# VH-VL binders against Isthmin-1 (ism1): the designs that were tried, part 2

Target 1, 164 residues: Isthmin-1 (ism1), of Danio rerio (Zebrafish) (Brachydanio rerio) (q5ege1r286to449)
Amino acid sequence: LFGVDTDSCERWMNCKSEFLKKYMSKVATDLPSCPCFYPTEVAYSTADVHDANTKRNFRWKDASGPKEKLEIYKPTARYCIRSMLTLESTTLAAQHCCYDDSMKLITRGKGAGTPNLISTEFSADLHYKVDILPWIICKGDWSRYNHARPPNNGQKCAENPQDE

## First folded at step 1 (VH-VL)

Design a8 (from a6 with heavy chain E102K F104G D105S W106G L107W P108Y S109L Y110P; framework fv_tarlatamab_arm2)
Fold by ESMFold2-Fast, scan of step 1:
Structure a8 (fold): chain C 164 residues (1-164), chain A 124 residues (1-124), chain B 109 residues (1-109)
Amino acid sequence: as target 1 above (164 residues)
Amino acid sequence: EVQLVESGGGLVQPGGSLKLSCAASGFTFSDYAMNWVRQAPGKGLEWVARIRSKANSYATYYADSVKDRFTISRDDSKNTAYLQMNNLKTEDTAVYYCTRGKYGSGWYLPFDYWGQGTLVTVSS
Amino acid sequence: QTVVTQEPSLTVSPGGTVTLTCGSSTGAVTSGHYPNWVQQKPGQAPRGLIGDTSNKHSGTPARFSGSLLGGKAALTLSGVQPEDEAEYYCLLSYSGAWVFGGGTKLTVL
């Protein structure tokens, strides 16, 4: 749409960052850790994957299709997955994990998944407004966006390098 | 031509301190992560510390054996990486190498070029 | 503490093929551990050979190749030359830290 200047992005981040920090802390305890490799269980829509950190089972769905526009939003990612809401969910959030061509978890940089505050399973519209639109407002300045919404890093996963 | 030159090694008493330098030339130093790796006489290689580029906020990482005693740093204006070694122990005796590593979104090339090393001897 | 294990020594004839392996005490070695291979000849500084499992560093001869094999990282030399006699070290990444293997002394007879 319109060009967004640095001041507009900065004003949004300043007004919302305290809320986001509080909410992300709550979200972090509700969401599973990202698997270190693209899980083969995602091929089965009903398969449960146990998360050792939360002591809960989660189902994952593929988030790699054309509608995800990975070439725009996650430019180094080849595959992405989202966690599904469960009966134990205390937020409307979903974990978002992205993987490179070798199926390794991307833990930093432009291709790294960042938790969705609103699951697409709950509302695609609200997800767009809450998760996608802020990225657009900051004109894809992923480093500023990721400061408020840090990338996921799976427990025990090898950290990978950030984009240059 | 890529060159890394270590300096600052020498003989020091247990509990003492030394600061090693690694002067880089022949490449854009600021684009690279820098590592220190050591080798005790007649032994294998041991990774010591890493410092990332400015793009990665100069994040630092340390081997458990040196954590809280060693500090890695860099000065991009001088194309130089440093290793401040405090509370040195006899088991820190080794040749210390600096080595670079470059990260890109489509590739990962750590440990491609190494310096010739500088000897640190910790002895009474 | 993660321990990375390599064959202590291997012998190969000139022109022969040899494979060195790199295993981990924490489980299967995967591409997520970014296996690296480094060569060190007697009296010389180390030099990088292979990064990220199979990506050759600049100047690595064509006879060297990297792979994953049976839950381990592997370095294969095909058509070994006398100058390939050296210590070979693998490295694996764990949460931003690097762990070296004990090294393999390759003897070319």
Scores: ipSAE 0.000, ipTM 0.494, lowest interface PAE 11.6, mean pLDDT 80

Design a9 (framework fv_tarlatamab_arm2)
Fold by ESMFold2-Fast, scan of step 1:
Structure a9 (fold): chain C 164 residues (1-164), chain A 125 residues (1-125), chain B 109 residues (1-109)
Amino acid sequence: as target 1 above (164 residues)
Amino acid sequence: EVQLVESGGGLVQPGGSLKLSCAASGFTFSDYAMNWVRQAPGKGLEWVARIRSKANSYATYYADSVKDRFTISRDDSKNTAYLQMNNLKTEDTAVYYCTREDYYDSSGWLYFDYWGQGTLVTVSS
Amino acid sequence: QTVVTQEPSLTVSPGGTVTLTCGSSTGAVTSGHYPNWVQQKPGQAPRGLIGDTSNKHSGTPARFSGSLLGGKAALTLSGVQPEDEAEYYCLLSYSGAWVFGGGTKLTVL
């Protein structure tokens, strides 16, 4: 199941691309930027964190636990966080940020977080179908996946070296 | 090749205002985040403010000691960074340095690689 | 309100080895805090030495090295020269802001 299925991955990438492009453009303006290092205080805090790009406050939840299966879906990541939906949200999306053993944001490659088009807070089932299942189908070809689901939301920290 | 030249320092009375400039040359200024760092006479270095590049939407950050009084800005067309200082206090007396950051080369990330010579700001009656 | 702590002063003989450390009140220093080291000689502007924990700036002599040691950032000088006598500052990043240590005055005698 974790092999690269070229035909299936290609079908997913080409499915309703115009709608997806429009939605992802909207998501980019709705989501906060990833902090440049793992914010341990933020992940354990109940306080909102202000995002300068959107001019809004966001709550972050830890996404590093065993249930996230980072060794499979984000193999170079040690820590991940996910933004929470707010009353001001204009999409159903959540930002996903992943960090290495040194707590630096991973900006490219297999370990880089990518926006969840559907937050798990809205629907775990729809999230699985929209965000997780395509990753499984395209697993092993991170370049193709990241073309369809770019890391971060366009507000980026210093970029990591390109790797494969 | 890389040069950072600060200017605009001088003597100003408490409560006054002053605007510092940092003229950059020898590199693509618009690609780099810029910082202001100060050093009071006989004391250590203290970070003051940071402004990121256009790629990071010119995001700005300030030390708590200067927040709401100082404003960092930049004009990429003139290769110049600025520090507008309002409601100055005697505690703001220091040499102010301009420095760049956020450069990646083949060996890794280079932060604060180049510094200007500094400009003295004296807040006194 | 993170406070970054360095040894106020250290003394080393020419040709000797010395390690300066940089600790944080917030917890263990990691490379995610982008530890940087700068050198300042009396009456001169600071000079960048080490960025991103261990990455040497092109002008930094081979005798300087950066690392993480026991939850702190470390700057090690091996085969110290008289011209290495200076004040050394570390700085760490927290949420887009930078925090300087108090500086270490290195005396080469």
Scores: ipSAE 0.000, ipTM 0.473, lowest interface PAE 19.0, mean pLDDT 79

Design d10 (framework fv_daxdilimab)
Fold by ESMFold2-Fast, scan of step 1:
Structure d10 (fold): chain C 164 residues (1-164), chain A 127 residues (1-127), chain B 110 residues (1-110)
Amino acid sequence: as target 1 above (164 residues)
Amino acid sequence: QVQLQQSGAEVKKPGASVKVSCKASGYTFTDYGISWVRQAPGQGLEWMGWISAYNGDTNYAQKLQGRVTMTIDTSTSTAYMELRSLRSDDTAVYYCARDSGEYYDFWSGYTPYFDLWGRGTLVTVSS
Amino acid sequence: QSALTQPASVSGSPGQSITISCTGTSSDVGSYNYVSWYQQHPGKAPKLMIYDVSNRPSGVSNRFSGSKSGNTASLTISGLQAEDEADYYCSSYTSSDTYVFGGGTKVTVL
């Protein structure tokens, strides 16, 4: 998308904010919290990780490969993971978590993961239109984007004390 | 069925105004915009302007600025295009077409093209 | 006059491939991947054939394909059939938040 108008971002944010707030509330209830450290077992296969907040196990997959384009969408992240959909899932959404070179969760700024409203497992095309295209329309303005898509719901991680 | 139904043909004298209607059915009217496109006999397509069915925002072609007004009635899922101070060179078939413009819809996605067209309304301007 | 330049006519025989060019400027075709193509048979409304440069709506034959290089978009019709005989128009979104159309190309199947 070259030269998308800035006014499009403002129109999108104003018209859809109430719907997004309700949907994000539902998503936050059903999705796992981000682990405070990158689970290394995910690097080699999908892996089950217990989520203390929901008292359930979630299956995770690595999201660090070239097609994720982390240098553009999560420029300070070294590793990312995405939660997987299951047959029992009540949502089309997926949690997205990103980690630095020390494998510590990034909880703020442009490298922090945010929930995907539409999992790439459900539809890569819908994910692009719902999750990525608004960021592009807003010219990669993370401040404006985060008003509609707050950073991950993760646990309070001692490794990032300023990100309480 | 998803469709846009336009009002019937009109014959007008120079200096008059014409108002063409476009009734949407089969989809959520407020999720899309409506563009108006005209075509003079034997000529190509000319874009006239766009209106958001959600909030009524409009953008008009520079050539028609000051002569055209686009409106919506969400209670009847109908868009209107009024062209004033008609001249003989305004004789054309006028189409409405579904368009999201720059409005990004959460569920529908971004749609900056015309995927559904009305059948057209012939407007003849003659003395 | 149209803002986008198309050849007035293109002809081919059944089974051949033809290509229609659509040339704009850096303020439309060159800047945005919002190029669409429309087919119009005599007395009918236009029908969307290609959107976002190269995407086909459901129900449009895979014989139709689109591409773009710089300021020029192209529509290619492979395996040309009699039913393809029609006028074809390109359209592009512009930096002025408007749309412009090409002048149209009449495709004749010989």
Scores: ipSAE 0.000, ipTM 0.475, lowest interface PAE 13.6, mean pLDDT 77

Design d11 (framework fv_daxdilimab)
Fold by ESMFold2-Fast, scan of step 1:
Structure d11 (fold): chain C 164 residues (1-164), chain A 125 residues (1-125), chain B 110 residues (1-110)
Amino acid sequence: as target 1 above (164 residues)
Amino acid sequence: QVQLQQSGAEVKKPGASVKVSCKASGYTFTDYGISWVRQAPGQGLEWMGWISAYNGDTNYAQKLQGRVTMTIDTSTSTAYMELRSLRSDDTAVYYCARDLEEWLYGSGSYYFDLWGRGTLVTVSS
Amino acid sequence: QSALTQPASVSGSPGQSITISCTGTSSDVGSYNYVSWYQQHPGKAPKLMIYDVSNRPSGVSNRFSGSKSGNTASLTISGLQAEDEADYYCSSYTSSDTYVFGGGTKVTVL
């Protein structure tokens, strides 16, 4: 009966706890939308970037360095950024956005950023358990992982071609 | 059968309010949003606003802000659109249409795949 | 006024191809691949013909195709048939999290 679903990744994707639903809804409204093009000011400045959807200003940090291991976790991305926690944050989450060679937002596939439900600025250990471990459970299956953690296209950017 | 059933025609006097209903069936109501689109006689389509059936969030066309309110009743799978301070130029067929809901992180598409049959609202004295 | 510019009318003979343009700005058609097209027969609700610029819903004839270049989206109807006579509207998502429609194009099959 209940033994038809033996896939750990599918069990994780179909877990619909009330707490998780409420938290994910707050994350969606608390986090900035990914800019459609890489904000060049992030590379040289800590200047605030205004987000039209939330009507708030956010600070972004480069997430393209060697410690991010893009060749493993975002293999088609060239640049990534992560939103910073602020005193006004109502969740512990951070937005994660990745861009191609033309600095255009990657909206699907292996290179697309997905929100971190727990920012590494809050806790690297909790981030691993909440955000990274599910990806491991899904064995790097990006299509299944992205179904449960869709890439944020909050500024409604033009979609990338499906062929990556 | 997947469908949107709208309430019947209304005749109102200038200054009155009208509330049009749109009952969804055949799909999970909270997985989609509802947009409202109107069409005056012999004229084109005009978008009025949308509401998320998931959380009740709304966004209205600038021209109608202050006069329109959209609501949902998840227990009956029904969306409502109320337009206040009616004028003769509000005479139109009002449609509800299924809008794809952004799933949590903005991963939706933006088009109307299912339409109600329309509700004629006539404003005359 | 309509936010997206369409020709008021386009006509063709059975078997011909016709194209309807839909011109917006960088805040709608130019920035987003969220352009859709709707067919409306007199007294009927609109019907989705094309979504996300070029995608065709199940059940829509392959004679209908969509494309986009810059700020202009286009709907092409090949092998024009009598039942294609209708009003056609384009729509686009906008940077203000709203939708806008074109003014509509009356297609006449001569």
Scores: ipSAE 0.000, ipTM 0.484, lowest interface PAE 14.2, mean pLDDT 80

Design d6 (framework fv_daxdilimab)
Fold by ESMFold2-Fast, scan of step 1:
Structure d6 (fold): chain C 164 residues (1-164), chain A 123 residues (1-123), chain B 110 residues (1-110)
Amino acid sequence: as target 1 above (164 residues)
Amino acid sequence: QVQLQQSGAEVKKPGASVKVSCKASGYTFTDYGISWVRQAPGQGLEWMGWISAYNGDTNYAQKLQGRVTMTIDTSTSTAYMELRSLRSDDTAVYYCARGEYYDSSGYWYFDLWGRGTLVTVSS
Amino acid sequence: QSALTQPASVSGSPGQSITISCTGTSSDVGSYNYVSWYQQHPGKAPKLMIYDVSNRPSGVSNRFSGSKSGNTASLTISGLQAEDEADYYCSSYTSSDTYVFGGGTKVTVL
């Protein structure tokens, strides 16, 4: 699929609606920070993970299954997780965090998670249109996409070496 | 109108093959996948497998691996399910249902169903 | 037989609330928020009632709600009505990139 002109990518990146800017800033304060190591409880338990920055507990679910197509959308990631919507959620967004084979958070490069502006729990269709389609328009150009939607990294997590 | 139209009832002998069709209309066929689900008389639903209408990728239930083949014809917006080496316990209503596959988003559920095709296997 | 465990039957009177459980494992219900529920009347195709654990399609009554805790998903029907009498099936995506169904629950409105 991915056969979209690069001019379309530039057009998308330069589109800055007041609504989108406000929504993205609200998303940044609503979502938890990525844990620095894969929380093993997330795959097998309903246990909450406390987020120090928001002072809230979040439930996380595994996002590493075959349908996530990590080999295409998050190459080099071994595991990914997505935060779940809570009663206290002020946006429809979900945090997305990806980890290497040592269970350490990927903070940069192609494998790093980026916030989903629309959680798949709210609408898989809207998530695709808002989060995935722009990536396709940019022909999977991670450096351009990440400029508009920076990778998630924990505030105190050790940074990965630069991968270009 | 968004719909899936299935072929008519079939009666087959043990050892024969059956091929059921599912014609989509009212939506872009290649945007979705099609799952096949069967239901034996008085029994529950059993997922058989899935096919992507945009690239033809398939994934089959382990129990049916080697006996089932799913195909698409994008020119007619039709999905097909062929089941070989039929046994009496393959007697069931066979449904096609719309879903999605191989996406980081999309539909992990079946929102549109065909009316079903009764396949009877008897000697 | 079925991969997901549901009670065989649940009954209630008009106006009551009933709940149907759907229990799987860590490789399906416990790991993914991709649980859906289907209503089937005799001789008819299944109809999607709930998707992604708790979401309702357009046209489905708000009397139907879904939830999940650990390896168990639940469908709740409030204000039970005669037309709710049907078989209900849960379904989940799995770590093998397949789908599994529950054994089904017959809801009887007394």
Scores: ipSAE 0.000, ipTM 0.485, lowest interface PAE 15.6, mean pLDDT 80

Design d7 (from d6 with heavy chain G99D E100S Y101T Y102I D103F S104G S105V G106V Y107D; framework fv_daxdilimab)
Fold by ESMFold2-Fast, scan of step 1:
Structure d7 (fold): chain C 164 residues (1-164), chain A 123 residues (1-123), chain B 110 residues (1-110)
Amino acid sequence: as target 1 above (164 residues)
Amino acid sequence: QVQLQQSGAEVKKPGASVKVSCKASGYTFTDYGISWVRQAPGQGLEWMGWISAYNGDTNYAQKLQGRVTMTIDTSTSTAYMELRSLRSDDTAVYYCARDSTIFGVVDWYFDLWGRGTLVTVSS
Amino acid sequence: QSALTQPASVSGSPGQSITISCTGTSSDVGSYNYVSWYQQHPGKAPKLMIYDVSNRPSGVSNRFSGSKSGNTASLTISGLQAEDEADYYCSSYTSSDTYVFGGGTKVTVL
């Protein structure tokens, strides 16, 4: 009755929240990009991997175990890794990268992106505001949700084929 | 001390323009938006529009579209509201208020207000 | 449409509870939990009393509480005191990415 612009997800993507925009921009400069291929050294222990975009070394931990329930939350993923927080981190955010059975970074669909930037163990409130609430207002649309979040591969990895 | 300081009272003739300033201090200016709200004598509050202190994006009330312009100066942490083609019914106290949009999603309210600037439009 | 509907005035005696309603539509109060309430004393700027329907900022008395049912939000002041005499405004975020205010309610402490 008062016009057509009622799309909450579209509004959030063009969001007027300066704090969120600034926070996500800082996250993008603070977090490592996902390696394009699964870093095999992570399988043996927490590994130091150099990130070319930030010119810094990051520690990664394997996140492929049964507790991760990849078959439910990342249905095409076989391997996943999480970046570890550093003492220099100002955001509490962690990068989450998932790979297919060819060890190639998943760049499309539910297996792509970092939907759980803030662990509930570090801040339940920040997790809700950064991860859960945007998902709700985008009504579970992974493509639109991920478009509004910082890129996890630095746009340098080959894109997966589009789902038909 | 967290505060918004507004410029002093103005007296204008019909057809003139007025520019009100709002200087922020005590917080990171670019982390919040600034809304402008006016109140005619003896009347209620009327939202005029909003500006992002981060990137200068604006959104104006439809009734004022074309007559109002909001700007920011990040070097001085100051927001401005200019209203053109003034009419007698624009006589009001004009408030700037911090739009507390923490993480952009959950918090749409005004938690910090300037003291107001009286603009009188008379011939 | 343009403003949320509030009663023009509400009165009570010291120690009583009063409630102010704020009625909107499905494009504001009915769709979003982003309702805030402001107290304004004569000649002063508004002061935030309640945000996000029912949350209190630090420094606001627990005598003030907020709620919402359907298209109507409510502000309740318990243990009414002389200092509560003021104008109260509700505000809501809208589906058009704007804000709307209620017409205001004058609270009189008898």
Scores: ipSAE 0.000, ipTM 0.492, lowest interface PAE 12.2, mean pLDDT 78

Design d8 (from d6 with heavy chain G99E E100Y Y101F Y102D D103W S104L S105P G106E Y107D W108S; framework fv_daxdilimab)
Fold by ESMFold2-Fast, scan of step 1:
Structure d8 (fold): chain C 164 residues (1-164), chain A 123 residues (1-123), chain B 110 residues (1-110)
Amino acid sequence: as target 1 above (164 residues)
Amino acid sequence: QVQLQQSGAEVKKPGASVKVSCKASGYTFTDYGISWVRQAPGQGLEWMGWISAYNGDTNYAQKLQGRVTMTIDTSTSTAYMELRSLRSDDTAVYYCAREYFDWLPEDSYFDLWGRGTLVTVSS
Amino acid sequence: QSALTQPASVSGSPGQSITISCTGTSSDVGSYNYVSWYQQHPGKAPKLMIYDVSNRPSGVSNRFSGSKSGNTASLTISGLQAEDEADYYCSSYTSSDTYVFGGGTKVTVL
């Protein structure tokens, strides 16, 4: 009757869609690097910030407000920022970077930012379906959800300690 | 009215190309994928490939890679399928069909079909 | 011949139940719950009857039901009626992010 009750999260994680695979690889090269510390001036301004890796300019906006629901989606983060779409964007994705109480980039764990595959600036509906609904399907299992998402690209920043 | 309107019948010579159109109406075009399925006279259904109306990404049946190209025009809510180097065994009715957003693994079926476009490849 | 195996024909009398099988492999029917069934009358486009193994679209009779066990999906038509006489095709999503159709089954109402 309702045979869709196989573990939906497990099926989503094990899905080897060539479409999704190709898109995620494009996202990895399209997005700016996360600043190592929360850039308060940039997050509240319209100034362009040059990203050396992509050789493009990006604008950042604050993503720390009540509508972001950090207590649910990024429970250990104090501040977050999201990159804005540009004319040179080859995907519809947005970088998402989250920071601790000391304004230092969170590089792993449940508070770490992960790229939004679909920017809310493009479509709130598609963002929900692609970025939020899979987290709901995985029932807030951060380990499983984060494993299936591109990492934030703060590779040059000091990493948080591992659980082991 | 939710519908897919396909272009009219075509007659082509071997070696030619054909481009079939599929115009969507009555729904948000970019929320769905479009698959192309053909059916030779008296034969079964054969899947050719799909395209995302969201970003234009495609995946083609292995047998047709190199001969088929699928594209979209979001300004007119139209999907296109071009088949090159036509052979007599490409004679078939070509259908476009709507697929749910294919990034979510639970959405994998064709709920709305065009009426079909007959393509005849003369010997 | 298609990738998924269906019987070429199935017959029944009005009021009876018939079942059509659709057999694939572990890389399609056996791995995914993305099996759909389509009804096609002569000269017409296919119509979706069942999606995701067992779900019915709005407007499809509750006489149609779907199921799956291992590598085999099944479509059952109960209370067979004259208008059910048509070709029926199964389809499955595959591990290559593609679709395959069954060879089709002609249903005859005696």
Scores: ipSAE 0.000, ipTM 0.498, lowest interface PAE 10.5, mean pLDDT 79

Design d9 (framework fv_daxdilimab)
Fold by ESMFold2-Fast, scan of step 1:
Structure d9 (fold): chain C 164 residues (1-164), chain A 122 residues (1-122), chain B 110 residues (1-110)
Amino acid sequence: as target 1 above (164 residues)
Amino acid sequence: QVQLQQSGAEVKKPGASVKVSCKASGYTFTDYGISWVRQAPGQGLEWMGWISAYNGDTNYAQKLQGRVTMTIDTSTSTAYMELRSLRSDDTAVYYCARVKDYGDYLWYFDLWGRGTLVTVSS
Amino acid sequence: QSALTQPASVSGSPGQSITISCTGTSSDVGSYNYVSWYQQHPGKAPKLMIYDVSNRPSGVSNRFSGSKSGNTASLTISGLQAEDEADYYCSSYTSSDTYVFGGGTKVTVL
């Protein structure tokens, strides 16, 4: 009974579960839906894209560069994009969307985008602690962490096979 | 010219405190953290802790918790490491080193100061 | 004293290849691809030679290479030269959001 807990990932996630439930409900209404196909024009332009679900315009930026280390954090993804904070943002979150080599949205598995609960535009430090450190503590096992991932704001894209 | 400049050598008595400074230049100070690493004469490297230059958050080596404090001054791009209750086995060269544990997913020491010798004499 | 195990010394002749091992546990080297290697000449600060297991920073000779298998990372120096005579330290990120160093390996060029 006085032994050392060996599942630090499970303990950390249980501690955060109430925060995640409350915060994710706000994030779901604050973030844009992921486009079903990689928007190459949007990722490299300064144009705002209107999101029908939130009734707001969003700027997207490329999140596919070497610093993102997709081979480690999103191993089946070829391309990723991240939404930028806006004046109307009610949370500190950013949408994160990842795409396969056919430019289709990855909806399941380790390659699927996971919204950043804290945008790096707000705080790189807080982003690391909230979004990245859990992945490290769970030793790359995102199955527990991904239970907190919000759905794609109701947008229905073609789903990837269940074990991808 | 990207560099970390450290304060000069110190000689202290047992029980005293020492505060070493590390002034950054040539890069955006708040995009990185600063780690402190020490090396006793003829011995290996020992990590002491790190501090975020963005928000001042710290994480210290367990062995040094309670004796070490790391701080930053963003107006001068300077990090400080204070070690209290000095003992003879704290005699070492103290290095500051740049590390980025945020945003860019960087977990190594790419830029080092030249070191500050701290001698604790009985 | 050190959390990561390295041999105390390794020696070789000019032009030879040498390898230095760095053995940790599942809470550091075994779980993370965040292993780095540092070269230190007497009286000098350490210099980054390898990061993220196998990557070289700009300005580091391609004679230096890194690898990892399980709980053990390795630094290989090919075409050994007199200037390579130094102490070499491995380092790893840990599950506690800390860093640990190996005990260091003295490389001697005969």
Scores: ipSAE 0.000, ipTM 0.480, lowest interface PAE 15.3, mean pLDDT 78

